# Ledger of designs, part 11: VH-VL binders against Probable septum site-determining protein MinC (minC)

Target 1, 220 residues: Probable septum site-determining protein MinC (minC), of Prochlorococcus marinus subsp. pastoris (q7v2x8)
Amino acid sequence: MKLILRGIANEFIKSFSFKNFEIDQNFFDKLITKEAPAAANLITENEKINSYELAKLKLILEKHFIKLSNIYSNNRETVLSGKSLKINSTFLKIKDLENQLPLDPSYLKKDILHKGTVRSGDRISSNGDLFIIGDVNPGAIISANNNVYVWGKLFGIAFAGKNGNKNASVASLYLNPLQLRICEIVAIGPKEKPKGQHPEIAILEDNKIIIKPYFLNQNL
Key: E = the ipSAE of ESMFold2; O = the ipSAE of OpenDDE; V2 = 0.75 times the mean of E and O plus 0.25 times the DockQ between their complexes.

## First folded at step 8 (VH-VL; framework fv_cosibelimab)

Design f7 (from d3 with heavy chain D59F; at its last look DockQ between E and O 0.02; V2 from the best seeds 0.00; counts 0 for: pae O 8.1 > 2, SAP .501 > .496, placed apart)
Fold by ESMFold2-Fast, scan of step 8:
Structure f7 (fold): chain C 220 residues (1-220), chain A 120 residues (1-120), chain B 112 residues (1-112)
Amino acid sequence: as target 1 above (220 residues)
Amino acid sequence: EVQLVQSGAEVKKPGSSVKVSCKASGGTFSSYIISWVRQAPGQGLEWMGVIIPIFGTAFYAQKFQGRVTITADESTSTAYMELSSLRSEDTAVYYCAREGYGSGYYFDYWGQGTLVTVSS
Amino acid sequence: NFMLTQPHSVSESPGKTVTISCTRSSGSIASNYVQWYQQRPGSAPTTVIYRDNQRPSGVPDRFSGSIDSSSNSASLTISGLKTEDEADYYCQSYDSSNLDYVFGGGTKLTVL
């Protein structure tokens, strides 16, 4: 039995049991901090799950702002139970059930590497570090829970440490953003281009964003 | 503090129906799961069915399907159990019992019970 | 379907320890949690043990629950027995196969 949370991320609840109705101890503690609506798919093999058990699952998920959207099962009675609750439910043979699982957990990758220009209107967000090989144009927004590295020119909006990491930084070969943010602290960048290109790094020091030239002497 | 308060005792004729109420207070009613359990004089406990009030959906023990209807009114935080086609064997104390939404098939609070006597 | 079987009656002297068994007729006792309820005459049941061995707040540590897979049984143990412990005790588990909250037949505890 697999419960997959769709939306921001795909997650499996490995220890979930309909018989005892136990869920991984940290699962819902993590979900209650999420701001976006989420959905879940239930995939079950070879077991009969009754309508009451599905309704209990639906209740606990909805209490945490998660919609139970789809049920996939090779048990026809489980499919009927789901349909009786107005949940989209589909009968699939065992070999086809595997196709409902994520094939590549890259959606869980913490760091993102993006190659190419980030254009006006584009948004790129990373749960770890964000590395851009290219320019970030005015009107683009890039963000990361940790560091933002732009191997190019930064003219848009950059947000680092968005999940509370005060040690996060923003570095660029040409740092001239419309807005720069590290954790809760916001700074407005210069609107005019300075003479020449000098790699720079923005760091949070005592609740202030400080911009320094970046040299190879990174230590101490 | 959670409390379940049931309606008073009733005496009914065979063939009639009875509707027992269970008013919940404390906590949030939309997170409740409410079961009905009966106990004939000198006998053990017997589960009849359950309702999830927020969905308005009830589920029944096989023995009681067709004779029992469980409903809930969220505006008054009250659950109801209606038993039809009463027989003398239905004479019992009827309890409502609460299960929390994440608790896993056990009752943490019980109503005080309602005695229903079926006699002619 | 399964049934839970309890002894009809048990008795013991004050200060001693008593154990009440609850045996599952088919399937493993460990497949589903077992709860224990105490009921005095004229009163509603109250929970003394939930999830096999957990005590609600206010229940003294003299009450404990255990599971024995070899005998396919759950047990309620009451130590330091007091006269106020006289009551009927019911075990309860969940049957997913036919959707039922299954109760044992109940055990009358007498303290003499």
Scores: ipSAE 0.687, ipTM 0.902, lowest interface PAE 1.0, mean pLDDT 83
Fold by ESMFold2, look of step 9:
Structure f7 (fold): chain C 220 residues (1-220), chain A 120 residues (1-120), chain B 112 residues (1-112)
Amino acid sequence: as target 1 above (220 residues)
Amino acid sequence: EVQLVQSGAEVKKPGSSVKVSCKASGGTFSSYIISWVRQAPGQGLEWMGVIIPIFGTAFYAQKFQGRVTITADESTSTAYMELSSLRSEDTAVYYCAREGYGSGYYFDYWGQGTLVTVSS
Amino acid sequence: NFMLTQPHSVSESPGKTVTISCTRSSGSIASNYVQWYQQRPGSAPTTVIYRDNQRPSGVPDRFSGSIDSSSNSASLTISGLKTEDEADYYCQSYDSSNLDYVFGGGTKLTVL
C-alpha cells in the first residue's frame, strides 16, 4: 500500500505493508512536518485492512502531526474499516486508483521557498525551483527539477535540473559548494575559497559548468 | 544603521490602485528580503508578500494573489507594493519590513507605516 | 490552514510576571521557529523574541520565549513588568505549505 504525504518538506510517497509495519517505524521518525496542513492519503490495492491496523497507522501519523485524510481502496472491507474510524474512505476500481497517485515527481512543478539553515544531513528536493532563505551547510544536499536559488551561503551539494533541464542554474549570495550538479554534469567546488562575497550563478554551457557573477540588473 | 522610510499617506477611490514605496538606507541592498504587512484599524497584522530582490522574485499571500505586485529597484534601494482593485476593506496601515542575512530570519527593521484610506 | 491562537487580553501588575500563549491549530509548533512582536499604540511593531527563545540586541532579559510541544504552543513570558510593556503582542511562524507568514490574532497586555 502507498501513503501520499503533504505538508512535509515535499510531497512524498511511501510504499509499505502491515506485515512489517513495526519495522518501518524509522521512516516516520525521520519525517519533517514543516507545514500545516500535514496530511496523508492511503491508497491500497487488493488489500484487506481491518480497523485495528488502520488505527495503528492513524496513531503513528498523529504522533507526527499528520492527519490521515483519505483512504482509497478496491477492497470493501478496507473501506468499511476506514469509515468506522471516521476517515473519508472511497471504494475505487483498480484502474481508478492510479488517478489518486501523483504523476512521476519529475513532472510535478511545485516550487519551494524554504526558510532556515539547511544543516548537515538534511535534504531538500523541489519538483520545480528551490528558493532558500538561509545558509546551506556542508553535508547538506539540495536539489530541484529546475533552478536552485540560495539567499545565503551555499557550502553543501546542489543539484539543479534533475529532470534533464539543461538550462537550469544554481545561484547564491556566496557560491562555495562542495559539489555542483546541473543535469548530468558534475563539478567539484574550487579548492581555493572565493576572494569576494558577491552573488554568483552556475550554468551549463558547452557541456561544462561555468560560474559567473550574478547581478539584479542582468536578470530578464 | 538600517532604516526603512515609506511614502506618505494616501486617499483612494474604490476600484483604483495604490503604490507604496519603501526606501532602504544602510547595509547592502542584496542583503535585504522585504515583506509587506498590513493592519486594518483596530485589527491584527496580515502578511501580504515578500520580495527577494537579488533573485528578482516575489511571493504573495493567497488572499492577495492577482491584486498585489511587489517590486524592487536596486539603484534607488527602494521596494514598492502596488495593490489594485481597491475596496473599503483595504483601508489599513501598510508596513514594509526586512529580514537581514545573519539576523535569524525575523523582521529586524520596520518602516514607519503608510496609511491608505479607501473611500468614495 | 494552520492558525496561531492567542488570548485577546491579559492584565497584570507592575513587577509581576505574565505569560502570553500562542497555540498552533494544526501541524507541530516545533516545525517552524516562532517570533514575537511588540506593538505600542500608533507605532510599528518591534521584535522581542525570534527563533523561539532568542532576544534581539537591546531587548531586556526579562523577556523570554519557550515552546511546549505537548500543548502545541509557544509562550512569551515577561517578568518584572513595567508600564512601558503595555502593548499588543503578536506571535508569528512561517507556513511553507501555503507560503504565508502567519501571525497570531494579538494579545493586548495591560499593566495596571
Scores: ipSAE 0.335, ipTM 0.699, lowest interface PAE 3.7, mean pLDDT 83
Fold by OpenDDE, look of step 9:
Structure f7 (fold): chain C 220 residues (1-220), chain A 120 residues (1-120), chain B 112 residues (1-112)
Amino acid sequence: as target 1 above (220 residues)
Amino acid sequence: EVQLVQSGAEVKKPGSSVKVSCKASGGTFSSYIISWVRQAPGQGLEWMGVIIPIFGTAFYAQKFQGRVTITADESTSTAYMELSSLRSEDTAVYYCAREGYGSGYYFDYWGQGTLVTVSS
Amino acid sequence: NFMLTQPHSVSESPGKTVTISCTRSSGSIASNYVQWYQQRPGSAPTTVIYRDNQRPSGVPDRFSGSIDSSSNSASLTISGLKTEDEADYYCQSYDSSNLDYVFGGGTKLTVL
């Protein structure tokens, strides 16, 4: 289970995990922040929380002037428990629970740097950005919750925006993938690509994958 | 062995009420939620409501809101469904079904069903 | 609110493969898990698939479930069809907004 603390303006303060609904001193210590949390979201993955347990959590949070605002869970009983307490509760599949996590680099962005050729049959997946220094050969599959960067030739399959980030992109020094996927949109690469080698980026525009030259901002 | 045993068939007059019981055995009653689902003759399954026994909170389908009451007795591991203002259209087999975390969030066990016949 | 639509009936010969579809009218089929229940005549329903593609213990691997987001539908596939598979099959999902359990209309499977 994860508790996400937010301020009055719904700004992210901190998040922490706790198991088996153990509300101990450690839990209380984690509630103490320099900031003044005003709200909390509970995210549960494969955790059953009954109404009594949830009521206890709610009460504890309220005593600390924190409102339990939302519950996201793949456990139906947990959702029902939340609803019984008039807490906004949503049943989500595991894959969708990740989308409810704040943009906390600590657990959202597990960037991966891979050095070397990704060969056919290999699969690399990142929960953040994926950086490949090398080629991605046909038959290889690379994926990331956010962006995919290939500092080499991309000939395999790349999937960016696994968590539904529509701003996710796939960039490569030489972009010639068998298949690109950004979020739910899939594009098949051309069988024949011009011989010119320059960095390209694939992005979503109007619910379509478009490929354009990759230029860095002049201000960078 | 987990079993849900329901009360026997009922014959009711229009306007009356019926209360069907569902006794659970072979597991921890408070660890599960109980739904009621009915099936009219030759028709499909229709969800009526659900209860969390440990807390006693029930939720109902909008269609039955105000006319159905679902309760549970933890001491006897029994859930109840009471349907009032019975109509001929309420003639159906009524099922209780168990759902729980350990089973994967689906109706893993069903009662044998209780036929309720509403006729004048 | 949404509805789940199933074909009224399907038929196939023993040993063959049959697929039963379940289409969600609104919202994403992938937003909530889909279950499939088998109901033989005169019996209570039993679960054959839960959480889109999981099989309860005792359910043969001939039964499989899948989700297709493009068609916003779930499918139950039965391979190596047996006479004992003749039954009504219901899909079921959950509405997160109102806590409703939603059943499909059911599909009668006849083994020829």
Scores: ipSAE 0.014, ipTM 0.525, lowest interface PAE 8.1, mean pLDDT 88
ESMFold2 (binder alone), look of step 9: mean pLDDT 92; pTM 0.936

Design j11 (at its last look DockQ between E and O 0.02; V2 from the best seeds 0.00; counts 0 for: pae E 12.3 > 2, placed apart)
Fold by OpenDDE, look of step 9:
Structure j11 (fold): chain C 220 residues (1-220), chain A 119 residues (1-119), chain B 112 residues (1-112)
Amino acid sequence: as target 1 above (220 residues)
Amino acid sequence: EVQLVQSGAEVKKPGSSVKVSCKASGGTFSSYIISWVRQAPGQGLEWMGEIIPIFGTAYYAQKFQGRVTITADESTSTAYMELSSLRSEDTAVYYCAREGYGSYYFDYWGQGTLVTVSS
Amino acid sequence: NFMLTQPHSVSESPGKTVTISCTRSSGSIASNYVQWYQQRPGSAPTTVIYRDNQRPSGVPDRFSGSIDSSSNSASLTISGLKTEDEADYYCQSYDSSNLDYVFGGGTKLTVL
């Protein structure tokens, strides 16, 4: 099981895994955050969770001023359990659970603002735009249905236009991704890029990913 | 200064109900959890339940489930504990206590409210 | 579910050191933090130790808490015992299995 914590503005805070509803001090410590009361999405894969266990989790989260906003599971019984508790619960296939980081619709925001470094192994996905204030390290994967903005260095993998938006873009103050994907088009970034480069934006043009200097002009 | 001020002592008949209030000051009410703990004469502390005002969620100890109702009014920073079907065994000092974020302990206590149940 | 067991009473002379134990009946004592409350006669409880060994502001350093996993118990130690320390002391923890707060039975500390 995985909990994804998000802030009041639906910004990604952190995620962590736990098993067998081991709710102990370690679990509690993982819930501690400096940010305002947050929301949590529960993702379960091949886990049958009853209403009682979910109710416990819900209360524990609330005791940490975290709202259990969504449950995503490939187990129908878990989804039903969630629904019985009036928690937004969605059945998803395994492939969607693994690669998708659903947003909490309760905040009415599809966009995500993430502050901080996205480290190797981290994944952040937005159903709208994704804005990262910080670096995206190698091994990190960031994605968005629309645009990806990295106010820092992009060294990881960025995927814009998840839903086929061909106008989607990936922009960064220092654009040196391992891999870029816009819609179905994939481009591999250069292995080495000189330091001190100007901001760049990757867009689709003629069904190819092109990278150009990012200008704050009237066309934006 | 953080204070929890409870309502005054109550004398009740068996079978009746009592509602005790706890007004919080000196902090942000919605940033805390309020618990109710009682203490029978000469006995120990017994946790009854809690409310998380910001969510409006209350949870009760199994012993009191169905007989206790805990509510909160954020506008007045006041928590309430209502205990119904009172018995002589319910004679006790009832405390409200504040729990901080992620702490699972009570950092401030009300002064207590004596509830006496007698025929 | 678990219970916390304390000695009913302990006594010691001023200036000495006293230790009050709190034993968890099941599960690890380290699974959840243990707190200690002091209750003087006719007064509400006050926190003297939280999170096993942390002291709130205003609590003298004579008060200390510890956890012993081998005995599955927590301990409150009061050094340099003072007359004002005479009170009932309660340990408290949280039972994640049923989401209940659990108190020990309390220990009456008498300063001789």
Scores: ipSAE 0.827, ipTM 0.939, lowest interface PAE 0.6, mean pLDDT 91
Fold by ESMFold2, look of step 9:
Structure j11 (fold): chain C 220 residues (1-220), chain A 119 residues (1-119), chain B 112 residues (1-112)
Amino acid sequence: as target 1 above (220 residues)
Amino acid sequence: EVQLVQSGAEVKKPGSSVKVSCKASGGTFSSYIISWVRQAPGQGLEWMGEIIPIFGTAYYAQKFQGRVTITADESTSTAYMELSSLRSEDTAVYYCAREGYGSYYFDYWGQGTLVTVSS
Amino acid sequence: NFMLTQPHSVSESPGKTVTISCTRSSGSIASNYVQWYQQRPGSAPTTVIYRDNQRPSGVPDRFSGSIDSSSNSASLTISGLKTEDEADYYCQSYDSSNLDYVFGGGTKLTVL
């Protein structure tokens, strides 16, 4: 069985069995939620699970602010048990159960470090911070749930705080994007290009994007 | 090339209101931040407020809150500033200006609109 | 709000150099970029310096801007003064705490 946890810093898969039903409490104590309540989907294959077992799982998850939102199983009795607890429960064939699992393990990572130029047509999306050592060319799109750092020239489109993090920032050695977005706020670059290469940081304050020198404030 | 063209001079009586227009051309109006800055005769520049047309939201200097309303019409690429409860000290040239991206400077200015408040 | 203090007037002969100061009353001058605007009589202001020390296209290289953290001030320097430089000059910076664009009081430059 697999329990897929969503609304956590990264999606998690926990494998367990109801026959030896003990859930490591310390696993749940270490989770960091992005939403409250977070959600869980239970995926089972060829397993009969009664309503008593599901109720215990539901209670443990709720104590940790996790909603058991969906049950997917190829066992009809398991689906009925979930429905009796008023949990969305769906009968699926085995191959369709596999489609409910996360397919891309890179999407489970918090931060991404990318070395090299991000070329036109490339798209990089981070579920945490995004660090780029290189240039971001026109026609490239980079995004992050948190901060974007470009150790190079930023010409393309940068989107920080895409999960609603208003404390997110975009920093670059040459900040000249086609479009800059922090959370829901969008700005385009100034008509006059930066004269030379010097670090700048963009932050969101009061529904506005503010650009300031990155290193100048540390001396005052 | 960005250009900001304002409505013509106005003469108003105390207690009335004035609405000045600022038509933008040469760019994407929805991506602008349009500020209003006034200058009384022989005096310096004073920021009144701004609008971000893509969001339709306006922000006002504390001195003008309650008397100024700044709006934008994306279909005509025009920003408006309305100042109510006019006093003689509101006699000034009113400028619209575009804020340069992310640096909080005004890179394009309208020609100015003289508003004279006289009885 | 902080204030930006400029001298009321300065004068200098053609060909010489003048420096116009802009002192911030509280908080660091380096917190936000400083801009300089030139305003000739009967005209709208125009930008001569942005982001502390950058010149827009078309502004002569005899205009320069600088920041002095020790005196908490910005400066506009105009070398090789010409009679066409006679104008009012305003510094400006953003006040993040009060959501306000603060202008200096202005400096009347007279070229004698």
Scores: ipSAE 0.005, ipTM 0.461, lowest interface PAE 12.3, mean pLDDT 80
Fold by ESMFold2-Fast, scan of step 8:
Order: sequence, then structure tokens, then C-alpha cells
Structure j11 (fold): chain C 220 residues (1-220), chain A 119 residues (1-119), chain B 112 residues (1-112)
Amino acid sequence: as target 1 above (220 residues)
Amino acid sequence: EVQLVQSGAEVKKPGSSVKVSCKASGGTFSSYIISWVRQAPGQGLEWMGEIIPIFGTAYYAQKFQGRVTITADESTSTAYMELSSLRSEDTAVYYCAREGYGSYYFDYWGQGTLVTVSS
Amino acid sequence: NFMLTQPHSVSESPGKTVTISCTRSSGSIASNYVQWYQQRPGSAPTTVIYRDNQRPSGVPDRFSGSIDSSSNSASLTISGLKTEDEADYYCQSYDSSNLDYVFGGGTKLTVL
């Protein structure tokens, strides 16, 4: 069983026992915002969760300004429990449930996910990782204390490791920035444009920014 | 300034019901959780239940389950606590109290409403 | 469920320090935050300590809170006692297992 929290800039996963939904008060304290309710999805495999246990989880989340929005389960009784509480509940086979999980289930992040084009004059900054689903146009500036990931084309300025993290990286589906920075090490854009559209990653090695092919699902 | 203002004292007969109001001012009503806590004469504090107005969720202490109903009207920034099947031991001062999300403590309290149950 | 036990009364002279205990009957006192409320006769309670040891704005620094896992208790300490501190004091915690707010029985502080 996994609880995936959305509606905050960051996504995180927490595993809960199906037998007891006791929650550490300190766990949620660092994640709660007061701007708008965060949304949570509950993912369970074969666990049978009754309506009482589900109502307890729902209440605890709501006391932290979190809405239990969706339940995905391979247990039909759990789905019925969710529907009885008027929660959108869907039966999924085990293989399909895996598509609901983030890449790193144990990680709690203070990251920003931005969807859409970052236009000339726009600035986006993150205290964790920065994920962009879209293009970063010339004249845009994006920055993060940790990594910068652009699921699109990067033509503007990208700054990773802003708070001194030398292991930080900048990755993009088409890496052709005006300027890259990792920590305070600066590299001006490539002398020649990439010959093909393929993912690349910029990292620090020996106090120099190097660019190499990036395969998704690499431990970097 | 945040303020919780409760309805006035009431005298009720055994077997009747009472409905106490709590009007919040100075802040966004939907941004907080409202609890009801009672205190019998010379006794301690006893939690009765809560309402989370933005979600419409009410939850009650086991002792009061089935006798207490807590509701909220966001348009008037008012929470209500209705207690049915009144007995003499329900004579108490009833307080509404405000809780911030994730806080699990009460930062502001209403002035209290004395409910006396006698014939 | 658990209960919080406080002494029924404590007494001390002006200018001295007093400590009021709040002992949890089952489960760790550190599992949930402990708050302290002050209630004068005829008045609603007011918060003097929240989240074990934090003071709200306007509460003097002579009020402090602590927890002791070895005795499974929380304590409210008031130094430099003033006559205006005479009141009932209640500790409060949250029972995450039963989704319930638990109050101690209250301690009457008398300042001679």
C-alpha cells in the first residue's frame, strides 16, 4: 500500500500498514501548505481495507489539508469501501497499478513540477529538483538546488546545484542551452548544435561541466 | 483579530435537544477545523467532536456518537453543535475551539455557552 | 486509548518555580505533541504552551514545557510565580489510534 501525495509542487510516497493507519505527526508537518488542499491517491494491491480503516485514513489526511481523491486497488472489497465513502475508486490489475507509482517510492521530495513552456523572460526556481514538462525558450532562466530535468527542449539558461551540490545535473531531451551552471561552474552553450534529438545530461567531473548521452533509468 | 462568538445560555428540559452556534470572524473560516469541548461544573475539559468545514467532514468522540451532530455553514462562517436526548449530566459550559490544519491543538476558544438541563 | 494524569493541585509562593506533570498511561508521551492550557475562573482556556515546548506570542518566557520519555510524562514549568498565574492548568495530546483529543484531569495552581 502506497499513498501518493499531489497538489503540492512535490510528489511523495508513503507506505502504510493495511492493519493500522497510525501516522507520525511529524511526517506531514513539513509537507503541508495552506494555499489549497493537496490531493492524495491511495494504491493498494491485494490488501482488503474496510470502510472504517479507510475513513480513519481519510480523516487524518483531511486534518492535514489533504484530500483523499482516488483509490486504485486490485482488491474489489477495498474499491467498494472507497465508493461507500464517495471516493473515486478504480479496480486495476497488479501490472496496471505499477503505472500509478512514481519512479522512487521511498523518496520524499521538495521538488517543483512545471507543466508548459517556459517563455523568454520567465524564471522558475526550486529548492529541490526542478522538473519541466515542456520547452525552455531562449531568454528563460530555470534553477534548482539539486537537479534540473527538462522533458522537452532546453534553449535558455539552466542552473543546477545552486546551493553547492556538486552531484547535481541538468538533463534534457534536446540540450542546447545558452548557458549551463552547476554549483558556480559555468559552461557556455555547445559550439555546434546536437546532430540529433536525443536525451543528454550535463554533470560535473573534475570541476568541469561535461555533456554525455543520458539513458532514462540510469543511477546518476 | 480572530474571534469565536458563541450563542447565549440556554435552559432545557430532560429529553430535549440543544443547538449551540459558534461564529468565526477575523480570518478565513474554511481554513480551520472547529472542535467542541465541554466542561461540567467543577470538572475538566472533555472533547466532543470536530468539523472540517472545507471538506464537510465531522468526527465525534465515541461517548457522544449518535447523540451529537456538528455542522458548519461556510456562507455565515458559523459552526453548530447539536446535542440530543439531554440529561441532567449534560449541564455544562460548551466551548467551540479553533484548530489549524496539522496542529492538533486549539489556538482560539469561544467564550463558552452554559447549557443547564433541569425541569 | 490512553489517559493523561495530572496532580489535582499544586501550591507555591510568589517568585518561586512550580512544575506540573502530565503522565501518559500507555504508549510513548513522545508519540504525539503535548499542549498546555491555562483557565482562570469564569474564563475560556488559553494556550500557554503548544507542541511540547513552544510559546504563543504574548506568553512570558517564564512558562516552559518539556517531555521526559523515561517517566513517560510532559511537564509545564512556571518560574517567577505571580498571583495572576493562579488558575487551572490542563495538558492535552492527540490519540492517533482512536482519532481523539485527550485532556488531563487538570491541576489547580494556588499561589500563596
Scores: ipSAE 0.532, ipTM 0.834, lowest interface PAE 1.6, mean pLDDT 82
ESMFold2 (binder alone), look of step 9: mean pLDDT 91; pTM 0.931

Design j14 (from f1 with heavy chain Y105F)
Fold by ESMFold2-Fast, scan of step 8:
Structure j14 (fold): chain C 220 residues (1-220), chain A 120 residues (1-120), chain B 112 residues (1-112)
Amino acid sequence: as target 1 above (220 residues)
Amino acid sequence: EVQLVQSGAEVKKPGSSVKVSCKASGGTFSSYIISWVRQAPGQGLEWMGEIIPIFGTAYYAQKFQGRVTITADESTSTAYMELSSLRSEDTAVYYCAREGYGSGFYFDYWGQGTLVTVSS
Amino acid sequence: NFMLTQPHSVSESPGKTVTISCTRSSGSIASNYVQWYQQRPGSAPTTVIYRDNQRPSGVPDRFSGSIDSSSNSASLTISGLKTEDEADYYCQSYDSSNLDYVFGGGTKLTVL
């Protein structure tokens, strides 16, 4: 079981036990000055958590000004417990739960350069920027803690800023994804396909993903 | 200055219910947790339950689960405690008390108390 | 579930120091913070100590709190006793397993 704080920082809270719950003092000190509650995700694998136990965890978090926002679990009864408490709860297979975890700090700022097509069913994740030289097909998922750049066509799912970086972006020579995510914000792919091949960039502005033309000399 | 003001004393018949109010003034109502604590004549303090208005979450002591309901109305900065199926043993002064987030589970302000007498 | 045990009464002369104990029946006293409340007859309780040993604004330095893990107890110490200190004192902690606030039975302090 993993409890991940979101909103202000994508950080781990100390391991939870129903016998004793502790919050890291340094992290808690950051939260106590906030006017809005911090959001947390609960991730469990095969663990069965009943609604009473889950309600107790929810209450302890709320007393520390933390909202239990999402539950991801490979246990259907745990998902049902979450739904009974009106918490957004999703059943995920174990391989998909990995995508909800913060990346290991030992990989911090490791950029990945991938050459070749990312095919349906493939998943590529980077702790820094992710550069793809090739196409990302429908059914593929690519993600980065920072920026995602596709020097090719993007048809799959792209997730940038996975570690809470609101300045992260997704850019492609042909931006036509099934889904874009920047931090916690999700956008369904464009309703209309790009008429021509020109670079576009998706960025987060006022909690919304916006897409605009991208020219390299804007950054230089 | 923070103040909690409770409704007036009540006399109830066994089997009836009572609803006590607690109006908060000073500070932001949604910024704290409200608990209800009772004290029978000549006896100690007993926690009944709490509400966290901003989250809409209420939690009750096991002894009172099923008989107590705690609610809050943020528009009037008022918390309510309703106790049903009253018995003579429920005769007590009922207090509301305030707790801040992350405070370590302590009450910084208390209401003046509401005497509820249950008699046949 | 645990119980907090206090002496029923304690008595001491003005100007002296008194200590009121609060013993936890199971689990460590240090597992959760201990608070102390003062209640005068006909009045609501007021906090004199929170988080084991912290004083709220306006509470005089004469009031102090401490934890003793060896006896599994918390203590409230009042020095320089004054007649206005005469009251009932309650310790309180939190039961993390049941998410309950637990109060001690209370100690009546008489200043004579």
Scores: ipSAE 0.503, ipTM 0.812, lowest interface PAE 1.7, mean pLDDT 83

